# Designs tried in a protein design chat: VH-VL binders against Uncharacterized FAD-binding protein C1783.01. Part 8

Target 1, 263 residues: Uncharacterized FAD-binding protein C1783.01, of Schizosaccharomyces pombe (q9us28r162to424)
Amino acid sequence: YGIFAAPILDVRVLTNPGAVKRTYNLCLDISKYPLLEGKDWKIGGSFGIMPPNSDAEVLHLAHLLKIPQHELYVTKVLRTNGGRWPTIWGEDKPRCLYTSLYHIFKWCSDFISKPPTKSLIRLLAEHTLNPVEKSVLLALSDFRQDESYCRICTQSCVTLPDILEAFPSCHPPVDHLISALPQLMPRWYSISNDPSLANKRLEMAFTVQEYHSPNGQSRTGICTGFLEDLALAFLKARHDGSLANKKFTVPMFRGVQQNPFAK

## First folded at step 13 (VH-VL; from w1 with heavy chain F103Y)

Design z1
Fold by OpenDDE, look of step 14:
Structure z1 (fold): chain C 263 residues (1-263), chain A 123 residues (1-123), chain B 106 residues (1-106)
Amino acid sequence: as target 1 above (263 residues)
Amino acid sequence: EVQLVQSGAEVKKPGESLRISCKGSGYSFTDYWMHWVRQAPGQGLEWMGIIYPGDSDTGYNQKFKGRVTISADKSISTAYLQWSSLKASDTAMYYCARLGRDYWKGSYPFDYWGQGTLVTVSS
Amino acid sequence: AIQLTQSPSSLSASVGDRVTITCSATSSVRYMHWYLQKPGQSPQLLIYDASNRATGVPDRFSGSGSGTDFTLKISRVEAEDVGVYYCQQYSSYPLTFGQGTKVEIK
């Protein structure tokens, strides 16, 4: 979908073992990036990374939704009536896609980084079997109870899986759920070096973001976790001498605007 | 071919216990929700409850909660509906029905039904 | 609970007549299905998701509607269409059925 698979040339760990935060530096090869005519990499510009959800998160969600494994990976032709889905790229038009539920959850749906909307919680409530659980979810979805919603869902970093675990009698229809979930969005990073002066190498540093679920389990940000996994895998391969037999790439694209963080 | 075969008709007295069964075949029994639907004589269809045989996750219509128990034995692809103490008002035809699904089309109908089990409770 | 009200409760038609049955819901329904229960038989799926004919269902049956109002139509009723028709929603628990529409042939 117009996403460039940038090869990782080098990985450096920038923090010491035992540090509170983990920070890495990746060197990406962008020499083969298909730049548009007249466009170049600029310091201070931005690039986007398109991280997937982890397999663990996807499989866990599938389990919570009682999606059989054999159905999770079935490839189907999906015809859309319009939109840019499953990406944010391209024209708004009907599309014919070959995909699977697994693929949709992995690459298209954000069910981790954003708290469930009240509308989504309402959907969940409507498909909750236990009346007590249902009543709680209905209360959370009530627009008159914004304080409770903010405290429980937004401040506590509650995710869809967290809700499904906390409310075991909740069984939403998968298609409706997918439609209700926000699209998985790119994560933006700043260009801090001049690739034109560095043989078309893009340096990026990132710190792994860590969150805690309501039950105390630690989780990482989607993108930083994804990048860390790649970094560690790269380091491992380098250590055992298997790097030449493996390909490590980061799905990325050049920013369309110089400052994506500008309001 | 998907089939749901239910146990035979039952004649009981008030206060007696009863368990009726629904055996599924022709599909993965553990991967589909099974529902129970009641139909009193000359009346319409009434949803009673649901079970996921894969993990025995169950839910009930509040109207029937506490009066009936839904269970399943996945080893023999069988779902059960049982009463600890029958009432005359429990006289009805009971159907098991599989909840079909199409995640792509957004379809969740009762696509297959058992033949029904007639339960008669009288003094 | 979402209540479903069908209209009419019963009707008598001649072979070849057009039959229309409506189902009204107390709240918006995303998943509406229609079933036919022939005399002495179990219910059978007729229409799913408001407008899709189940496998083996003749094209004289059609469904339409969205939101709170749904309609089942038989373009040319036949003797084999005798029975009770039910609408059913899967939008919220508890699942509910309409009260049924009895269709008889004159």
Scores: ipSAE 0.842, ipTM 0.929, lowest interface PAE 0.6, mean pLDDT 92
Fold by ESMFold2, fold request of step 14:
Structure z1 (fold): chain C 263 residues (1-263), chain A 123 residues (1-123), chain B 106 residues (1-106)
Amino acid sequence: as target 1 above (263 residues)
Amino acid sequence: EVQLVQSGAEVKKPGESLRISCKGSGYSFTDYWMHWVRQAPGQGLEWMGIIYPGDSDTGYNQKFKGRVTISADKSISTAYLQWSSLKASDTAMYYCARLGRDYWKGSYPFDYWGQGTLVTVSS
Amino acid sequence: AIQLTQSPSSLSASVGDRVTITCSATSSVRYMHWYLQKPGQSPQLLIYDASNRATGVPDRFSGSGSGTDFTLKISRVEAEDVGVYYCQQYSSYPLTFGQGTKVEIK
């Protein structure tokens, strides 16, 4: 995969203490980024951050799918017929990949930030044993009406794990589920520093995106929540004098982006 | 060596209870779904239901729901199929079968079968 | 429930004959498997996921198909191939089998 782990060199808090909105500046070391020939960091340019799903979310999904822990981490050769999976920026060609279910769920599949599609819900319905649960899922996937789907899945920010918890008799085949899930998408951020500087360091700012679940609990956006966690851990380590013993990295890339839905 | 060994043939009268067993060995019993399949005399195969022995998650073909109970004892790697009140129509061969899984090829066949338990219910 | 219809329901073949068995589904099947039940025995996996031979299955057995139409072929039947062949889908609960194809070797 073409993701670079950029070390965090510095973190600066840009908002006042106690502010409702929280904004940070990150300074990233891009000195070892493997630039391809004919590519460079653009004036006023952007870069993508690939926020991983948290280990807690991956393990929770594996539990819901009844994937044994020893199977989750087994590395296998995966052969493709073409396309750009598991990335949105790869070449459209057949390939052999060395990966694991953990890696696919951690870095490649988006099962948190987007509600399940109707086609995914139909797959879930087909693999649901309880007839009442199956009928509900069939209704949500019904192509003849959108009201139930929009009200339940879209407005309530429902995720695949939420559905699997609510419908415990649903046991979809894992390979089909992976093929039906959207690819995890990068989030784009602007370079804050002067574009005439060398590509040794890259500065960016982000504001934590918050929203509220139907039960009133705060949730953060996947990427800005991930970045805030890193920023706070970095600041704590600096304050405690332990920064030299720890490494903080941001998974990022510059590469040319192709059609993000090439599957 | 994966083996599924079922309990012996049974001859019962209508109204009697019965529990038949399927003991799995040579694999991680709690990590695979176990299914039950019925074959009436001279007839084809009929899927009855499933259990995941790791957490006893259980499901039934609606045709058999309320007629049978599927359970497992993971401490002895054994799945069970039981009736509280047998009917003559329950006369059949009963198989346990393990659901195979290959997450990378996407296949879910019954890769290993028990030898079968013949249940005869007659007055 | 997905209904599976096999054709033919029975056949007689001579040793060395080519045998073809079909399985038609009422809706699309992503996971189709074939089993052989020899006389007096439990079923055994023959072909999984339409076209893959199970371990120890001779290469005279082959499977093909997708969607609603699937085929099992025996290129040169042998006396040991006698029994009932079943297709089975794992695409929608409840799981279902075809009605079976009885193969006799004369």
Scores: ipSAE 0.761, ipTM 0.918, lowest interface PAE 0.9, mean pLDDT 86
Fold by ESMFold2, look of step 21:
Structure z1 (fold): chain C 263 residues (1-263), chain A 123 residues (1-123), chain B 106 residues (1-106)
Amino acid sequence: as target 1 above (263 residues)
Amino acid sequence: EVQLVQSGAEVKKPGESLRISCKGSGYSFTDYWMHWVRQAPGQGLEWMGIIYPGDSDTGYNQKFKGRVTISADKSISTAYLQWSSLKASDTAMYYCARLGRDYWKGSYPFDYWGQGTLVTVSS
Amino acid sequence: AIQLTQSPSSLSASVGDRVTITCSATSSVRYMHWYLQKPGQSPQLLIYDASNRATGVPDRFSGSGSGTDFTLKISRVEAEDVGVYYCQQYSSYPLTFGQGTKVEIK
């Protein structure tokens, strides 16, 4: 499987101005999507979007980890010992990858949508100098008691950056941190039209998923936030008459579905 | 060529203040953690604390917290170790050491060391 | 704090001998390093991350181990190898060193 950069053909705002919930419709050009022989797009089927973390989130994490800006973008050869990382569908095998810390944090590591695991918090505790901060992190990572972890990390939607900000004496080794972070996963969306009748155009709607961080800051889900940013940039370019000079694409791939009514 | 050059030996009396220095050259001083390591006469090595000169983020071994201050002046690529009131037990060789950093190999050794500053505290 | 215990505390070796130094940790260590402090000198890095030789370190030096048990070996000791060898962990603050192993050449 490859990831296809589907051009955005149109964006429509489905909710009224000032509404708390924001919903958009995207029209994507799938005419050049490389389908395998005998495969087709189906109404009610699904497709996956590979959402990146925002540049703001990547740069913020790099700052918290004290990664110099110039080193963030250096491309290096990374050799893996096996597994499917950084993909979810490739063969389980050793890999030789040309990548950067920026690319890993942008496309491969999920440090936003999932709370840190207890194992990750234990790593943070071990690399924490302030004894009060360390004791709190040790308590959160204690496998014998889930109460504090569930209340603080799960129910309050804390992220790795939130913990690094709250525990400024925590200085974990970056390579170990990357190995402990979950892989960034695709998000699945339904096809709302019949692409065979719509000249290989795919329509989908999404509602921006919002939540509040521990400090009260509003946050969006990784994928719907990414899609909203694209949608707003497209609308601005259309309004300003610059649309022909810009490229707006969504990284996507076709999903497989079972339809018990299909003949 | 990475070099860490420390200030010269000091002879002090108990109760006096002292600041010793470590000047880094041949690398990006603000991008590497600098550590201080103590070695009492005839004894082994003991880790004292760290500083990130880029933002002056500091940390201490609890054994030495409140007894020393670690600081840096990034404009002259120099880290400092300072006592407000020396004790005889502070007699030791003091080393600065750079923490090596390679995100792709996952190593964090003290890859370069200063020549040491002998501090003698006696009446 | 992770305590590191080296064995032996000291030894005397003849040129050409095989020397083995161990470092035992009170809990698991992911990053273990070895240093040599020659007489009158500051410490210098020998082995990083358990088994990797630092630049310019002869191949007669080797390191191994994981978890709580680590080993430094000199396959054929030379006169210049005299000094005190230290292991050091970078897995939990506070950072700690072993007590040292003094190697003398007969």
Scores: ipSAE 0.754, ipTM 0.909, lowest interface PAE 1.0, mean pLDDT 87

Design z1
Fold by OpenDDE, fold request of step 14:
Structure z1 (fold): chain C 263 residues (1-263), chain A 123 residues (1-123), chain B 106 residues (1-106)
Amino acid sequence: as target 1 above (263 residues)
Amino acid sequence: EVQLVQSGAEVKKPGESLRISCKGSGYSFTDYWMHWVRQAPGQGLEWMGIIYPGDSDTGYNQKFKGRVTISADKSISTAYLQWSSLKASDTAMYYCARLGRDYWKGSYPFDYWGQGTLVTVSS
Amino acid sequence: AIQLTQSPSSLSASVGDRVTITCSATSSVRYMHWYLQKPGQSPQLLIYDASNRATGVPDRFSGSGSGTDFTLKISRVEAEDVGVYYCQQYSSYPLTFGQGTKVEIK
């Protein structure tokens, strides 16, 4: 929400094939970007991208939670009692939304980039059937045992899906889980040019770094991975001549920040 | 219409094995958790365990773990509760109950119950 | 395990009387439900999520509460309301029920 779909005008790969870290440069059309009053584009400033979770991650989570596929995509009216959700900077007020579980997991819930909080782990523990597994999760959720939590959750970059896989008897209620998950937040990137001097073209660079999950699975950051997928898809389309009939956009947060150290 | 139909009453002796059944109909059997609840004579309700028929994921109340096995045959929409060796203390009414769900309302009650299977274990 | 304690364990009321049953939990419960088991029958869902009447449940039944304290009320008890009422929590495994409240009509 509060998202501007910025068209991708160009993609450049800045690193060599096979590089461990891959760097891309995107050129975005921001001619129609709705700048907030008093805000302007400046070199050294930053803008936010609102990445979604990948379909693969969403479906995997849904599978772990045993959400039937036919229920995952059902559109429902969701009424909130207050708060800013699903907005980031909106007013604290009740909202009425047309959404689905799929949509919530894809666009609203961050279950990958941040380790589960102790509170979330506590929730998981309460809905764990195996007493041994439950005891472990309870221990991890104990505020008195910070070392164990830090080691497992922080150092290992453990995610909610990782926990659910590691504790197969854990079956949390989906609504409570959703409420306990942090909201997907914008990822901020530096502006590499002056759009005012470049016909409202915004240049951005991002680097993709792979890391391994506890089970050895290769992972990327939510946003960088998302952007890479877009970049590669764009390049492919350009290569095969299909770019004209395809639409590539980056979901930008409707807000820009200035570098506090810039003039 | 959602229905849970359980097998008939059983009279057994200690040491005997037993399997009782609960057949679900009127809904997607594989997509809902099925629970077993026991009620000893003149006593309250006691949760025994759970199964997800879609993948046969099971869980047990520790009180009953090792003594009972919960299983399901999704091909015939049937859940089972079985004992390898019955005890007199197993005498009770056994209910299967479907765990309802509404993800949007956050509701997870036992919305449908079987009619119960009376198991009597006596020498 | 979360223990649920109902009060009273039994009561006798006259038709038309107001009946109040309470359920106290040892820890906070997010999902509390009430069931009625009529004589010789299976339990049936009465109230879900503390305050919602199940389908077909008369409006004389009401539920309230949060946290550790929950209440079931019958505004005007009828003969057909005879049975044992159970509270049940889905907040933590193992799932647990209250010990039951037997309601009889004088």
Scores: ipSAE 0.892, ipTM 0.960, lowest interface PAE 0.5, mean pLDDT 93
Fold by OpenDDE, last read:
Structure z1 (fold): chain C 263 residues (1-263), chain A 123 residues (1-123), chain B 106 residues (1-106)
Amino acid sequence: as target 1 above (263 residues)
Amino acid sequence: EVQLVQSGAEVKKPGESLRISCKGSGYSFTDYWMHWVRQAPGQGLEWMGIIYPGDSDTGYNQKFKGRVTISADKSISTAYLQWSSLKASDTAMYYCARLGRDYWKGSYPFDYWGQGTLVTVSS
Amino acid sequence: AIQLTQSPSSLSASVGDRVTITCSATSSVRYMHWYLQKPGQSPQLLIYDASNRATGVPDRFSGSGSGTDFTLKISRVEAEDVGVYYCQQYSSYPLTFGQGTKVEIK
């Protein structure tokens, strides 16, 4: 969907084992990055990463939604009536896409980074079998001053899967759910070096964001977790000598933002 | 071909227990929601409840909650509706119905129905 | 619960007549379906998602509507169309049906 797969040339761990935070540096090959005419890699600007949801999260969600595994991966033709979906950068036009439910959840739907909207919670409530659970969800979806919803929103770690787990009798229609979910958005990182002076190498430092789910489970941010997994996989491959046989790429948004104060 | 075959007609007395069945065939029984719908004599259709045979997840219309139990045996592709104590007002035709689905088109109709089980409760 | 009210409750038509049945919901319905229950038979799916004919359903049947108002039309009613028609919503639990519309042939 207009994503550039930037090859990883090198990975460095910038923090010591046992550090409170884990920080990595990736060296990306942007020699083939489709830079728009008139745009340059400027220090102080930013580039976007398009992370997918983890397979574990996708499969977990699919399980919660009772989507059979054999249906999850079936390729179907999806026709849109307009808009930019499943992209955020494309033209507003109808599209005909070959995709799967897996792919949609993996690359298009953000069900982790933000708590469900009141509208989404309302949808969930309407398709909740247990009347007690339904009443709670309806209360949460109420647009009136609701401390409960605010509390959930304050807990940035509350996700759609968390809600579905907490309300086991909730079974929303998948198509409506997908339509109600926000799109996965690019995560922006600062351009800290001039690739033109560094053989088209872009340096990317990131710190893994960690949080805990309502049940205490440790989680990572979508993007930083994704990048960490790549980093660790790369390091492992390098260590065991299998790097040449593996492909490590970072999905980049095909757009660079310029610092308005840059030359 | 998808088929839902229900158990035969029942004649019972008030206070008796009863379990009727619905056997599915021609599809993956565990992957589709099964619903129960009743129809009192000369009346319309009324939704009773639902079960997902794969994990026996169940839900009920509050009108019937506590009066009926919906269950399933996935090993024999059979859903059940049972009463511990029948009432005369339970006299009705009972249908099982599969909830179809098309995630891409957003379609969730009752696409297949059993032939119905007539339950008559009288003194 | 979403209440569905059909109109009329009953009608008598001649073969070849146009028949119109409406279903009004107390709340917006995203998934509306129509079923036909012929005399002595189980209900059968007729229209799904407001306007799609189920497999094997003749083209004389059509459905339309959105939001709270839905319509089932029979362009040229036939003797085999006798029965009770039900609208049904899947937008909210508990699932609900209309009270039914009995269609008879004169």
Scores: ipSAE 0.892, ipTM 0.960, lowest interface PAE 0.5, mean pLDDT 93
Fold by OpenDDE, fold request of step 14:
Structure z1 (fold): chain C 263 residues (1-263), chain A 123 residues (1-123), chain B 106 residues (1-106)
Amino acid sequence: as target 1 above (263 residues)
Amino acid sequence: EVQLVQSGAEVKKPGESLRISCKGSGYSFTDYWMHWVRQAPGQGLEWMGIIYPGDSDTGYNQKFKGRVTISADKSISTAYLQWSSLKASDTAMYYCARLGRDYWKGSYPFDYWGQGTLVTVSS
Amino acid sequence: AIQLTQSPSSLSASVGDRVTITCSATSSVRYMHWYLQKPGQSPQLLIYDASNRATGVPDRFSGSGSGTDFTLKISRVEAEDVGVYYCQQYSSYPLTFGQGTKVEIK
């Protein structure tokens, strides 16, 4: 998918146990990072991480959509007629892809970080069996009722799974749902060191972002949660001496953003 | 081979209760939505409701809601349509139909149908 | 609910004739299917997703259309094609069928 798997060289926990926020620092090996022509690592610029959705979220969504497990993991040949999908950086051309529903949900579809669009809610409403539930969803999808939409969807950080749980008679067609979901986008982090001066090591510090679902369940940001899981797994492997037998990599976007005001 | 086999014809009187059945075979019964479709004599097809046998999730056409109950017994791969009190207007052929699916092609047709159960309600 | 209106409601054709049936929807339909119900039989899937022939369906049958207007065509009607044809949408609950088109052979 045009991503670079950057090996993790080191992990540091920057906060003490009991801290309100958890902060980590990763040291990434970018010695083999394919820099685009005319692009350099410059302090003040930014690099992108391509996080996947967690397995838990993907499986939960699959369950809500009543996708059988055996169908979720089946590899299929998908031929597109054009566009850049499933990427945002590729050429606009037809593609032949080998993928699965699992992979599409995990790597391509953002059903957590962005609120459902009114168009998506309309789709959900059309495929809702209970008339009361349907009417509520139709109201939310109405462009004339923007206040309700903003209050419920944007301010409350409601996700697609949250909606499906709240409206149990909603059963959208999966293909249409996937097409209506936004693509997972890179999360950008600042370049704070010059890898050229540090043996091609890129340092990245991040703080785990925490959110709460409408029902009060705690959740983490897609990217910071993903990175934390990697960090903890790395530390565990290092502690038990199994690090040499495991590969820890961070999926990086192939491209850096330049800052014209960078020092 | 996928097959849907429905129970036999019924002759009933108004006010009587009735349950007809549709048994699926040749596929994973719990993984596909089952629909009921009615056809009154000399009339067209009318969608009645739906059930997911895996968890008995059900939905109804509002026209029939409250008058019929759709259920399933996944242990014997059978879906049911039942009335507590039949009316003469319930006289019709009743079909069960499986909703097929292909997520990759975006296809959701009724790919298999039962042979139908004729229900006659008369005094 | 999305209403589907077929045209014509009935037609009589000679063997070998070209037959055209239309289905008009009150709203845009993403998933449109066609079924044939032969006399004394259950409905059977004929065309799915507007233009795809179901398994075993002869190539004399074809479907087309998008949005609100769909068409079923029989290039050379045969005696075995007698029955009632129905369009059906899966774009919105409740699911709905057209009123049917009865095809007879002269």
Scores: ipSAE 0.896, ipTM 0.961, lowest interface PAE 0.5, mean pLDDT 94

